VHH binders against Imidazole glycerol phosphate synthase subunit hisH (hisH). Designs and how they scored, part 1

No score or structure here was measured in a lab: all are predicted.

Target 1, 214 residues: Imidazole glycerol phosphate synthase subunit hisH (hisH), of Cyanidium caldarium (Red alga) (q9tlq8)
Amino acid sequence: MKNIGIINCGMGNLHSVSNAISNIGFNPVIINASKDLVSFACSALVLPGVGSFDLAIDRLEKKNLIEPVKLWIQEDRPFVGICLGLQLLFEGSDEGSKPGLKIFNGYVSQFKHSLVKKVPHMGWNKLYFNRFNTIDNLVPHYFHYDLQPWAYFVHSYYIEPKDCYTFNTTSLTFYGKQKIVSSISYNNILATQFHPEKSGLFGLFILKRFLSSY
Positions, changes and structure headers below are counted from each chain's first letter, unless a header gives other numbers; Kabat numbers aren't used for antibody chains.
F, E and O stand for the ipSAE by ESMFold2-Fast, ESMFold2 and OpenDDE, each averaged over both directions (binder to target, target to binder). V2 = 0.75 x the mean of E and O + 0.25 x the DockQ between their complexes.
[cut] marks letters that were taken out.
Atom coordinates printed by the task and the answers are left out, and those that the model quotes come from them; centres of patches stay.

## First folded at step 5 (VHH)

Design b02 (from a1 with V107Y; framework vhh_4orz_3)
Fold by ESMFold2-Fast, scan of step 5:
Order: sequence, then structure tokens, then C-alpha cells
Structure b02 (fold): chain B 214 residues (1-214), chain A 122 residues (1-122)
Amino acid sequence: as target 1 above (214 residues)
Amino acid sequence: EVQLVESGGGLVQAGGSLRLFCAASGFTFSSYAMAWLRQAPGKRREWVALITTGGSTDYADSVKDRFTISRDNAKNTVSLQMNSLKPEDTAIYFCAAEVWYDSSGYYYTDYWGQGTQVTVSS
């Protein structure tokens, strides 16, 4: 049974992610400090989280996890980002002051709003997949499946990548007229705006096929 | 800016042929797969042909053996040769560098132009 490290950045969602990892046949290991990355032999790292970009960066800095995580990714070791974990891979938040992990170019933005309250994107929504990537084998086999492409979202911010749509974007969704990058794949990285651990059989299928590749 | 400009459409009789062209600018054309989609009035947009960066092709069943997609990386163009045209091929044809689909067969694309009208008379 392979160990899958789940990074505790203090932004929640550890229980549901840990349960999902167990459910699909792996051993979840909670990473609370840089020492844990040395002590545990992990086949992959998962960075979950919900909420504030800047708070998550601050908490990762205080745990001395920024540089170890960046090094893990730089060494092309398997990595999964979930919701906030996807967002943290970018340069920063447009409304924040702290730099992200800067793995990808672009920023995190709030949903556009008018005279009414901000509308959180919450609930199940349909995914659209890139036809080109499946033909060119740019998207790993874990997206080649017959399951319905619905996933569970709960977020007030979305990513705006710079110059990386074609090679790094694996799915889109739409909230009103807003186009949302719902997942990306790059080398040994899988990162989703939706919560695969809360997306039924579809979400578990993607996680299992990605993690089983390593 | 990224721009795709379609041309070559027109009116043709059933059984005839047309060749569509798409001129691309503002991005590294040779690094992108290219596709043709079409939309008839009152109908859902459908994908018809795809060509990868390596030159491999794929076609919707409705146009297989009648349409041929090709690309010219030196000229930043993709073309669609349409033979044995049928009245049901009547649609606006769009060139796309990104095509998205759901499991129900619905296709979405970031189109960059108005497309080119193809009308096939009975």
C-alpha cells in the first residue's frame, strides 16, 4: 500500500481528503512539518485547503513547508492540489499581498459581482474536457473515462492562468457567464478547483487513476 | 492578440465540394492542435474535424470519408476539404485552437471570429 502525504496547511478539509485516499486503496500520512517529508516515504503529496490564499501561504511559511513543497514539484515528484491547493500554485492573489508558490504564471481573482452580493460558486457543476489533449496524449489517461463529468465546487476565487491554457488546462466549467479553469495537468501535477474527495465516484476515479500511475 | 480568420465558404449544390481556410495569428501555431466545428441555425454546435501538432487527424462520423483536414505550419493555416456535400452540411463553420466537450456530446469552443457560411442546396 503506498503512502500519500497530505499537507496540513491549517486550512481544513484534511478528514475528507484522508478518507478519500484510504477509500481508493492508499495510506494517507498527514504532513504537519518539513520533518515529516523526510521521515515518511511518500509516493505523492496532496495539498488541500479552503479559504484565504494569503492565510494559507502564511501558515505554510510558519511550518517551513514552502521550500520543501517547491522542491518536491521541481524534482517532478507526483503532486495533487485541491481547491485552494490549486490556487496556491500560481503567482499570487490579485487582492492579496503574499506571493504564491509560483509554479505557474497567473493570478487568483474574485468572481465578478454587481450591485448584489458576491455569488459563491457552490454545488455540483458540469466539466468540459479538452478534446485536443485527449488526442495528443497531453492529458494523462486518468481523464479518459466514461463517467459523467460533474464535480462539486465551493469557492469564491478562481485562477486566471497566463499563457498556459492549451498545455496545462484539462477541464473547464461555467458559472453564469464566467469561464472557470476547473483542473490542470502538467508533468506529474494534477490540480483541481473542484473537490474530487466530494465529487462522488467521478472524483475518486480521477484520484485513484492518477495516484495509481506512481 | 490571438486571431483566427475563416474563409472559403459559399453556396454549392449537393454533391459538390468546398475548401475552407483558417488563417491563424498571435500564437505559436505549430504548438497547437486545430479543429473545425459547425453550427446550423437552431442546432447545437458540433465538432467535425481535428488535426494534432503531429499531423494525426480525427473526424466526426457524420463527415468521415468526405472531409479532410490539413495544416500548413509554414503559413499558419489549417484547411478543411469538404467533398460530397449534403444539404445537412449547411452551417457556419468555425476554426478553433481549443475545443471542449462534455460526456453528452456537447462541444464548446473559444472561437475568435465570425466563421464562414456554407450553404448546400438540395
Scores: ipSAE 0.072, ipTM 0.472, lowest interface PAE 4.5, mean pLDDT 81

Design b03 (from a1 with V107Y T109F; framework vhh_4orz_3)
Fold by ESMFold2-Fast, scan of step 5:
Structure b03 (fold): chain B 214 residues (1-214), chain A 122 residues (1-122)
Amino acid sequence: as target 1 above (214 residues)
Amino acid sequence: EVQLVESGGGLVQAGGSLRLFCAASGFTFSSYAMAWLRQAPGKRREWVALITTGGSTDYADSVKDRFTISRDNAKNTVSLQMNSLKPEDTAIYFCAAEVWYDSSGYYYFDYWGQGTQVTVSS
């Protein structure tokens, strides 16, 4: 059974992600410190979380996990970002002062009341893919799903990538008049704004196919 | 500011040909897939042709084997060669960038041109 490391940044309930990983046939291990990455010999890392960008960065800094996570990604080791975990891959938040992991160019923005009627964006919503745009970069097999994908969202902030075509593939979701980048893939990174652990068979399918590749 | 400017439309008889052009500015053209869509009177917009950053193409069944999409990254242009035109090809033709789609075959676009009118007489 492969070990999948779940990074504890103190921002999200680890239980639902741990359960999803167990249910798809892997062994979830909680990563509280950099030495746990070596001790548990993880095949992939998952960075979950909900809530504040700056608070998450602060907590990762206090646990000395910023540089080990960046090194993991730099070495092209498998990585999954969920919700806040997707957001932390970017340069920073427009509402905050802390720099993100800076894996990708762009920022995290708060929903504007002029574009959406309520915050958070909460509930099931439809995904749109740019397969035609990414055909030359090979749409990853874990996005090949026969039914229209619907996924579960709960977030007050969204990513604004500087150049979305630097990724192998992305998906979009629409909330009110706001266009949301709902997932990205790049090399061995899968990062989603939605919660695959709460998104039914589709969410479990995407996680299982991604993690089974390693 | 992103701009897409279509040209090349006009009036032709059935069986004729037209070549449409789209000039793009204000973004890194070579990094974006480009598409042609059309809207006939009283109908919704539909896509007709798409070209990826690497040059791979796709076509709607209604225009397959008659239309050819191409791009010129040095000139920031995308073109649509339309052959064997039919009266049902009459529509306003739009150039679009940042193509997104759902599994039911509907598309969303961030950047749109003003369109160019194509009229095919019987």
Scores: ipSAE 0.012, ipTM 0.325, lowest interface PAE 8.3, mean pLDDT 82

Design b04 (from a1 with T109F; framework vhh_4orz_3)
Fold by ESMFold2-Fast, scan of step 5:
Parts: sequence; C-alpha cells; structure tokens
Structure b04 (fold): chain B 214 residues (1-214), chain A 122 residues (1-122)
Amino acid sequence: as target 1 above (214 residues)
Amino acid sequence: EVQLVESGGGLVQAGGSLRLFCAASGFTFSSYAMAWLRQAPGKRREWVALITTGGSTDYADSVKDRFTISRDNAKNTVSLQMNSLKPEDTAIYFCAAEVWYDSSGYVYFDYWGQGTQVTVSS
C-alpha cells in the first residue's frame, strides 16, 4: 500500500481528502511538519484547502513547509493541488500581500459581478477537456464515453495564468460569462480548482488514475 | 500573432482526391496537437481528423479509411489527404490547434485561419 502525504495547512478538507485516498486504495498520512515527509516515505503529496490564500501561506510558513514543498516539486516528485492547493502554486493573490509558492506564473483573482451573478461559484459544474493537449493527456484518459464530466466547485477566486508555457490547462469550466481554468498538469503535477474528493466517481477516478501511475 | 493558413481546396467530382495543407507560424508548432475541422453551409463545425504531438492519429467515423492526416514539424505544416470524396464532404475546412470538446461532442476550437473551400460535385 503506498503512502500518500496530505499536507495539513490548517485550511480544511483534510478529512474528506484522507477518506478519498483511503477509498481508492492508498494509505493517507498527515504531514504536519517537514520531518513527516522523510518519516513516511510518501509516493505523492496532496495539498488541499479552502479559504484565504494569504492565511494558507502564513500557516505553511509557520510550519516550515514552504521550502520542503517547493523542493518536492522541483525534484519532480508527484504532487496534487486541490482548490486552494492549486491557487497556492501561483505567484500570489490580487487582494493579498504574501507571495505564493511561485511554481507557475500568474495570479489568483476574485470573481467580478460584471461577469458572474453570484459569488462564490458553488455547486456542480460541467468540465470541458483538451484531448489534444501538448505534453500531457491525463484528463482524457480518465473518461469513458458514458461518463459525464461534472465536478464540485466551491470558490470565490480563480487562477489567471500569465504567459504560461510552463504548464498545460487540462480542463475548463464556465461560470456565468467567466472562463475558469478548472485543472492543470505539468510533469508530475496535477492540480484542480474543483474538489475531486467531493466529485463522485469521476473525482475518485481522476485521483486513482494519477496516483496509480507512481 | 499566431497564424494558420490553409490551402489546397477546390472543386472535385465524387470519387476524386484533394490534399489540404496548413502552414503554421507564431508558436512552437511541435508542442501542439493539430486538427482539421469542417463546416458545411447551415451546419455546425465538426471535427474531422487529429494528430497528436507524438504522431498518433484519430478520425471521425464519416471520414475514416478515406482521409489521412500528417504533420511535418521541420516545416511547421499539417496536411489532410482526402480520397474517395463524396458530395457530403463539401465544406470549408479549417486547421486548428488545441481543440476543446464536451461529452456531447460540441467542439470549442481556437483556429486562426480563414479556411479553404472544398466542393464535391455529384
């Protein structure tokens, strides 16, 4: 049974992600400190969370997890970002002052009422996928022709990439008039704006397919 | 300033052949999957053929065994060899990079070319 490290940044969803990892046949281990990354010999890391970008960065800094997580990614070790975990990979939030992990270029922006009627974007929404992606066709490999690609969202912020040849957009969704990047991949990174742990069999299938590759 | 320029269309009788070309510029061609789509008068755009970055190909059922897609990364071109043409193949043919589609088969694509007209007479 492979160990999958779940980073506890104090931003929620730890229990639901842990349950999803168990349900798909892996052993979830909670990462509270840098030493846990060594002790548990994890095959992959998951960074979940909901809520404030700056608060999450502050909490990761206080736990001394910023540099270990960056090093994990720099070494091309398998990594999954969920919701806030996707957002933290970027340079920063447009309403905040703290730098993100800066794995990818771009910022996290708040929804504008000119483009969406209600904030947050909350509920199930349809995914559009790029089968013809340039480096990594991960998302099409998770679909059967009789599956509907719906996923569960709950967020008030979305990513706005800049000059991004450094990652692949693997799915999109639309909320009102706003186009949302709903997942990305790059090397051994999968990051989703939706919550695969709350997205039924589809979400569990994505997680299992990605993690089973390692 | 991405550009896709299609050529090779024309008028041909049923059972004939045509070869379409697409010249690409303004992006790293070898890093993009390429597709051919078509649109007949009064109809929605439909996907016809694709070729991945690794060279794997796929075709719509309506054209399989008749059409062949290929790419030349040194020349930044993608081509479509069309054999055994039928009147129902009459359409404007578009070269596209990185197409998106949903589970219903709706195609969202980002094409920069004007297309090339193919007309097949009975």
Scores: ipSAE 0.013, ipTM 0.232, lowest interface PAE 8.1, mean pLDDT 81

Design b05 (from a1 with D102E V107I; framework vhh_4orz_3)
Fold by ESMFold2-Fast, scan of step 5:
Structure b05 (fold): chain B 214 residues (1-214), chain A 122 residues (1-122)
Amino acid sequence: as target 1 above (214 residues)
Amino acid sequence: EVQLVESGGGLVQAGGSLRLFCAASGFTFSSYAMAWLRQAPGKRREWVALITTGGSTDYADSVKDRFTISRDNAKNTVSLQMNSLKPEDTAIYFCAAEVWYESSGYIYTDYWGQGTQVTVSS
């Protein structure tokens, strides 16, 4: 079985992600320190998490995982960001002071009271896919799902990419009047605002197809 | 400010041809895929043709093999060559940037033009 490293940034969801990885036929290994990346010989990394951007960055810094994770991504090794893990790929949070991983340009913003009735965005919601990426086969095979995709969301912040063109966004979701980038795909990166580990068969299919490619 | 301005519509006999143009401004045109949508009398808007940033194209079954979409990134223009026109092609044609879909067929787009009328007589 291939080892899939799950980064413990102390922000939760390790158990549900670990279970999802096991259920689709891989061996989940918890990454608590940079030495674990060498010891476990992981085929892919997953960065899950819920909650505070700055707290997650602080915890990753304390564990000396910032630079190893950035190098993993720079080497085009398979990487999955989930919820907070997607957000951490950007430059920072508009309410925070800590820089993110800065893999992508842009910031993480709070939902605006004028655009949404309730915070957090919590529950099942639809995914819209970019037709253009589908035509060019730029939408990775792991997003080719036969039924209308619904995914589970729970978040109070959303990403606002800068200089990120539409071809780098794999799905949108609408919450109230707010347009949300619900997933990003770039090289060997899959990053979702939703929780595939909590999104039923669709979420498991995405994870399995992505991880089975490596 | 984003602007899409369509032109080239008009009255044409069945079997005839028209070429529609869309001039884009206010955004980095070469970074966006472009589409043509239409709205026939008494119907909702529907997708017609699509061209990606790389030049790949796709067409609705109703217009396949009759319509050709193309783009000119140097001029910030997308065009639709319509051949073998049928009365059923009568509609207002819209230029759109960045089209999103869900599997049940609902369409979302960020940028719409005002449209150009195409009327095909029998």
Scores: ipSAE 0.134, ipTM 0.538, lowest interface PAE 4.3, mean pLDDT 84

Design b07 (from a1 with E98D V107E; framework vhh_4orz_3)
Fold by ESMFold2-Fast, scan of step 5:
Order: structure tokens, then C-alpha cells, then sequence
Structure b07 (fold): chain B 214 residues (1-214), chain A 122 residues (1-122)
């Protein structure tokens, strides 16, 4: 059974992500410090979380995990970002002061009142997939009627990529009049704004397909 | 700012050939996958051909081995060579960037042109 490291940044979702990883046939291991990455010999790393961008960065800094995570990604090792974990890959939050991991260009923005009536965006929503620029044909055929690409969201902030040259956008969704990048991929990175661990069989399918590639 | 301008359409007899061109401006062309879509009378728009940023191509089953998509990043153009045309290929052909599909085949795109008409007579 392969070890999948789940980074404990103190921002929640560890239990549900751990259960999802276990249910799809992998061994979840909790990463509390850099030494755990070496000790557990992880095949992939998952960064989950909900809540504040700046608070998550502060907590990762206190655990000395910022540089090990950046190095993991720079070495093109398999990485999954979930919700806040997707957001942390960008330069920073428009309303915050802490720099993100700066893997990708762009910022995390709060929903605009003029475009949405209610914050957070909470609930199930439909995904649209790019025919190409997806992770190894993660959705093999876009007209498959047996797989409904709906996912569960709970967030008050969304990513605004500055340029698309550093990553491939893999899915899109809409909330009110706001267009939301719902997942991205780049090399061995999968990062989702939705919670695959809370998105039924579809979410588990996406996680299993990505992690089974390694 | 963003513009996609298609050309090359026309009337052709079954078995004939046409080459469509799309000139793109106002965005970083080389960073986007480009697609050709078509809409026949009384039908929804459908995807026909796609070319990735790296040059990999894919085609709808109905046009495979008859159509060839290509791109020229230096000129910001994408082309569609259409051979062995059939009356069923009659449609308005659209150039598009950043094309998205849901499981039912409904599409979304931020950037598409006004189209070029292709009419194939029996």
C-alpha cells in the first residue's frame, strides 16, 4: 500500500481527507514536520485546508514546512492541493499580507458583492472540463453520460490567475455571475477549489485516478 | 481586445476540400489550446478539432482522418484543412480558445469568433 502524506497545517479537513485516501486504497500518513516526509517515504503529498490564507501560511512557517513543500513541488513530485491548498499555491491573498508558495502567478480574491448574493459559495455545483490541458485525460471522454461532474464547494475566496502559461486549468464552475477556476493541473500537480473528499464517488474517482498514476 | 477572425469558408461540392484560417489577437496565443467548433442548422454547436499548446491534436469521430488542425504561434493563427467533405459537414465553423464542456456536452468558452460558413452540396 503506498503512503500518501497529508500536511497538517492546522486548518482542518484532515479527518475527511484521511478517510478518503484510505477508502480509495492508499495509506494516509499525517505530516506534522519535515522529518515525516522522509520517515514515511510518501508517494504523494496532499495539502488540505479551509479558512484564512494568511493563517495557513503562518502555521506552515511555524512548522517549518514552507520550504520542504516548495521543494517537493519544484522536484515535480506528486502534489494535491484541496480548497485552501489550491489557493496557497498562488502569490498571495488580495486582502492579506503573507506571501503564498508562489508556485503560480496570480492572487486569491474575495467574492465581489455585485456578482454573488451570498458568501460563502457553499454547496454542490457543476464542473466544466477543458477537452485538453487536463491531467492525463482525467475525464477520458467529455460526453460520458454515466459520470456527472458535480462537486462540493465551501469557500469565500477564489483564485484569479494572472497568466495561464505556468499551469493548465482543468475545470471551471459558475457561482452567480462569477466564473470560478475549480481545478488546475501542471505536471504532477492537481489542485482543486472543491473538496473531492466531500464530492461523492466523482471526487473519490478524481483522487484515485490521479494518485494511481504514481 | 480579444479577437478571433475566421476565413476560408465557401461553397464546395461533396468530396471537395477547403482550408479554414483563424487569426487571433489580444491574448497570449501560444499559452492557449485552440479549437474548431461548428454549428449546423437546427443543431447545437459541436466540437470538431482541438490542438494543444504543445501541438497535440484530437478530432471528433465524424471528421477523423478527413480534417487536420494546425497552428502557427509566430503568426497567431490556427488552421483547419478539410478533405473529403460531406453534405453533413455544412455548418458555420468557429475558432475558439479556452473551450469547456460538461458531461452532457454543453460548452462554454470565453473567446470565439463570428464564424465562417461552409456549405457542401450533394
Amino acid sequence: as target 1 above (214 residues)
Amino acid sequence: EVQLVESGGGLVQAGGSLRLFCAASGFTFSSYAMAWLRQAPGKRREWVALITTGGSTDYADSVKDRFTISRDNAKNTVSLQMNSLKPEDTAIYFCAADVWYDSSGYEYTDYWGQGTQVTVSS
Scores: ipSAE 0.034, ipTM 0.435, lowest interface PAE 5.5, mean pLDDT 82

Design b09 (from a1 with V99T T109V; framework vhh_4orz_3)
Fold by ESMFold2-Fast, scan of step 5:
Structure b09 (fold): chain B 214 residues (1-214), chain A 122 residues (1-122)
Amino acid sequence: as target 1 above (214 residues)
Amino acid sequence: EVQLVESGGGLVQAGGSLRLFCAASGFTFSSYAMAWLRQAPGKRREWVALITTGGSTDYADSVKDRFTISRDNAKNTVSLQMNSLKPEDTAIYFCAAETWYDSSGYVYVDYWGQGTQVTVSS
């Protein structure tokens, strides 16, 4: 059974992600410190979380996990970012002062009440896939051509898809008048704004297909 | 200022041909996939053809093997050659800069043209 490391940045969501990883046939291990990455010999890392960008960066710094995570990604080892975990891959937050992991160009933005009725964006919503990206290698064609996939969202901050060519953006979602990046594939990275662990069989399929490749 | 200006529409008999042109300005044309969409009276808008930045093409099933999309990055133009036209092809045709598709084949676009009317008589 392969070990999948789940990074504890103190921002929640560990139990549901751990259960999802277990349900799809892997062994979830919680990473609380850099020594755990050596102890557990993980095949992939998952960075989950909800809430504040700057608080998550601060907590990862206090746990000495920023450098090990950046090195993991730099070595092109399999990595999954979920919700806040997707956001942390960017340069920073428009409302914050802490630098992100800087894997992708751009900044996390807060929803504006002029464009959306409610914050957070909470509930099920549709995914729209770019025909020219690489997610077709990770997700069966029947999800793109025969079915309209829906996923579960709960977030107050988002990535606006202004520079679609700086990474292989895999899907968009529309909330009110706002476009948001709902998933990204880039090298051995899968990152989702939605919660695959809360998105039914579709979410579990995405996780299983990605993790089964390693 | 972003502009997309369509031309080449008109009246044609069934079985005939038309060539549509779209002149683009005010954005980095070579960085965008370009699409043609159409809207017939009383119907929803549908996408017709797409050409990527690298020149790869895709077509709606209703127009495959009849329509050909092409682009000229030096002139910032995209064209649609329409052959074997049918009365069902009657619509206003729109040029658009496109970045996204959904699983239903709907095209999401950043920039829109003004449209050009195509009328195919039986």
Scores: ipSAE 0.013, ipTM 0.256, lowest interface PAE 7.9, mean pLDDT 81

Design b10 (from a1 with V99Y; framework vhh_4orz_3)
Fold by ESMFold2-Fast, scan of step 5:
Structure b10 (fold): chain B 214 residues (1-214), chain A 122 residues (1-122)
Amino acid sequence: as target 1 above (214 residues)
Amino acid sequence: EVQLVESGGGLVQAGGSLRLFCAASGFTFSSYAMAWLRQAPGKRREWVALITTGGSTDYADSVKDRFTISRDNAKNTVSLQMNSLKPEDTAIYFCAAEYWYDSSGYVYTDYWGQGTQVTVSS
């Protein structure tokens, strides 16, 4: 059974992510400090979280996890970012001044009330797929059965598709008049704005397909 | 500033051939995968063919072995050679730089042109 490291940046959501990892046949291990990356032989890392971009960066810095996580990604080892974890891969956020991990170019934007009626974007919403994505085996299957994938979202900040056109952007979602990146696949990175651990069998399928490839 | 201009459509008899062209500007063409999509009256847009940055191609089952997609990075163009045309191929054809679709086959794209009409008479 492979170990999947779940990074504790103190921003919550560890329990539901840990349960999802267990449900799809892997052993979740909690990474609280850089020493845990040495102690546990992990096949992949997961960075979950909800809430403040700047607070998450501060907490990762205090735990000495910024450089080890960046090195993991630079070595092209499997990495999953969930919600805030997707956002932290970018250069920064409109909510603050702290630099992100800078894996991806671009900035996290706040929803505008001129384009959406409610903030946060909270609830189930539809996914639209890019045919060039790394998880393409799922999309042909849906054409045969006319299934519409829905996923669970809870966020006040988002990534514009224009900031991800150089990557293998795997899906878009529309919230009001705003289009958002709902998932990215790039090299050995899977990053989702939605919570696959809260998105039923579809969310578990995406996680299992990604993690089973390593 | 992104512009895609399709051409080459027209009226043709069943069994005939047409070659469609798409001229691209306003972006780094060689860095984008390119696709051809089509839409018949009262129907959703459907994917027809795609070509990756590396030149790999894929086709919808309905056009496989009849259509050929190609690209010329020096001229910023993508082409679709259509052979053995059928009345069912009648549609407006669009080129697109990257595109997204849902499980029902509905297509969304940020970059597409006005299209070129292809009409196949039986």
Scores: ipSAE 0.013, ipTM 0.332, lowest interface PAE 7.8, mean pLDDT 81

Design b11 (from a1 with E98H V107W; framework vhh_4orz_3)
Fold by ESMFold2-Fast, scan of step 5:
Structure b11 (fold): chain B 214 residues (1-214), chain A 122 residues (1-122)
Amino acid sequence: as target 1 above (214 residues)
Amino acid sequence: EVQLVESGGGLVQAGGSLRLFCAASGFTFSSYAMAWLRQAPGKRREWVALITTGGSTDYADSVKDRFTISRDNAKNTVSLQMNSLKPEDTAIYFCAAHVWYDSSGYWYTDYWGQGTQVTVSS
């Protein structure tokens, strides 16, 4: 059974993510310090979280996890970012002062009331897949099938990639008049704005497909 | 500024052929999949043909084996060869980049042209 490391950045959702990982046939291990990355011999890392960008960066810094996580990703080892974990891959937040992991170019922005009726974006919403720019088979190619992928969202901030609509973007979602990049697949990274652990069989399917790919 | 400029439309008799061209500018053409969409009067836009960055192609069932999509990355162009045209092919044809889809057949794109009219007489 493979070990999947779940990074504890102190921002919640560890229990639901651990349960999802167990349900799809892997052994979840909680990563509280850099030594745990060596001790548990993880096949992949998951960075979950909800809430404040700057607070998450501060907590990862205090645990000495920033550089080990960046090195993991730079060595092209399998990595999953969930909600805040997706956002932390970018350069920073427009309302914050802390730099992100800077894996991708772009920033995290707050929803504008001129474009959306209510903040947060909360509930089930539809995914539109970038079939033509995917670099893997994790993104469904349900071209002529009556299957509508829906996922669960709860967020007040969204990513604005500098190279929006390149091959590092795998799905879009619409909330009011706002377009949201709802997932990214790039090399051995899967990162989602939605919560696959709360997105029914579809969310579990995507996690299982990604984590089973070795 | 991103621009997609279609050309090659016109009036043709049923059974005839037309070749549509799309000239793209303002973005890195070779990094994007390209598609042709069409819209007949009173109808929703529908996808017709697509070509990936690697050259793989796909077609709507209504045009399969009659239409051929191709691209020229050196010239930043995508073309659509339309053979055995039918009156029901009458529509405005649009070139598009960055096509997203859902399983219900709805397509979203940020970049598409002004279109070129194709009229097929019976």
Scores: ipSAE 0.013, ipTM 0.326, lowest interface PAE 7.7, mean pLDDT 81

Design b12 (from a1 with E98T Y101F; framework vhh_4orz_3)
Fold by ESMFold2-Fast, scan of step 5:
Structure b12 (fold): chain B 214 residues (1-214), chain A 122 residues (1-122)
Amino acid sequence: as target 1 above (214 residues)
Amino acid sequence: EVQLVESGGGLVQAGGSLRLFCAASGFTFSSYAMAWLRQAPGKRREWVALITTGGSTDYADSVKDRFTISRDNAKNTVSLQMNSLKPEDTAIYFCAATVWFDSSGYVYTDYWGQGTQVTVSS
């Protein structure tokens, strides 16, 4: 049974993510400090979280996890970012002043009330996959051209599709008149704006497919 | 600056052939799927052909077996070979760079060319 490290950045969702990892056949281990990465010999890391970009960066800095996480990714080791965890991979947030992990170019944007009736984007919404840029390890084997998979979202900030020009963007989602990146595949990174641990069988399948590749 | 420049359009008789070209600059061409869309007078834009980063192709039913899309990553070009042209193929043809399209065939893109006119006479 492989160990999957779940990074505790103090931003919540550890319990639901841990349960999802366990349910799909892996051993979830909570990473509270850099020493835990050595102790548990993880096969992959998951960075979950909800809420403030800057607060999450501050908490990761205080735990001395920024550089170990960057090194993990730089070594092309498997990495999953969920919700805030997707956002932290970018250069920073329009709301804040703290630099992100800077794995990807671009900034996290706040929803504009002129384009969206309500903030946050909360509830189930459709994913639109570019089938031509989708990798089998990220797309469920039961995926059909005519399927419109749905996933659960709860967020007030998003990544612009334009910021994903240079890597494999696996899906987009429409909220009001706003287009958002709902998932990214790049090297050994899977990052989702939605919560796969709360997205039914589709979300669990994506996690299992990705983690089973390693 | 991102640019897509179409060429090769013109007037042709029904049953004839044309080859359209699109020259791309200002972005990493090999990282994008490329598409051809068209807009006929009084109609909405519709997609006609797509080619992926890996070279897989797809076509609208109206042009399948008559049109062939290809790309040259070394030259940053995409082309559309149009055979057995019909009057209903008359439209402005647009080149587009895209990171995605949905299952309905809608192409999402931030990069469009200005288009090239194709007119097919009976």
Scores: ipSAE 0.005, ipTM 0.199, lowest interface PAE 10.9, mean pLDDT 81

Design b13 (from a1 with D102E S103P; framework vhh_4orz_3)
Fold by ESMFold2-Fast, scan of step 5:
Structure b13 (fold): chain B 214 residues (1-214), chain A 122 residues (1-122)
Amino acid sequence: as target 1 above (214 residues)
Amino acid sequence: EVQLVESGGGLVQAGGSLRLFCAASGFTFSSYAMAWLRQAPGKRREWVALITTGGSTDYADSVKDRFTISRDNAKNTVSLQMNSLKPEDTAIYFCAAEVWYEPSGYVYTDYWGQGTQVTVSS
């Protein structure tokens, strides 16, 4: 059984992500400090979270996890970002003052009420896929077309990437008139705006496919 | 400014052939997968053919073995060779980049042109 480290930044969803990792055949281990990364010999890291960008950065800083996480990613070790975990990979947030992990160029923006009737974007929504991943061949092997590609969302902010060549956008969704980047990949990174741990068989399939590659 | 300009459409008899062309500008063409989509009156847009940056191709079942998609990165063009045309192929044909799909067959794209009309007579 391989160990999958789940970073505890105190921003919630730890329990549901832990259960999902267990259900797909891996051993979830909670990462509260950098020494836990060495102690548990993790095959991959998951950064979940819901809520405030700045609060998450503050909590990661206080736990001394910012640099270990950045080093993990720089070493091309497998990494999954979920919801807030996706957003933290970018430069910063519209409503915040704290810098993100700055793995990718761009910012996190709040929904405009002129484009959406209700905030947050909450509920099930369908995904649109780029069938052919132009950087790697994982997209057609990643997504099983027999599974309905619906995923569960709950967020008030969305990513606005600046550099389209820094990563692959693997799926889009639409909320009202707002186009949302719903997942991205780059090297050994998978990051989703939706919650695969709450997205039924489709979400579990995505997590299992990615984590089984390592 | 991203521009896609389609050409090559026209009126043709069933069993005939047409070749469609798309000239692309305003983006790094070689970095994008390109597709041909079509829309018949009263129907939704559907994808017809797709070509990756590496030249790998895929086709809708309705046009498989009759249509061939190709690209020329030096000229920033994508083309669609249509053989054995049927009245059911009558539609406006669109060139597209950044093509996104979902299983019900609906296609989304940020970049597409005005289209070129193909009419196949019975």
Scores: ipSAE 0.169, ipTM 0.532, lowest interface PAE 3.8, mean pLDDT 83

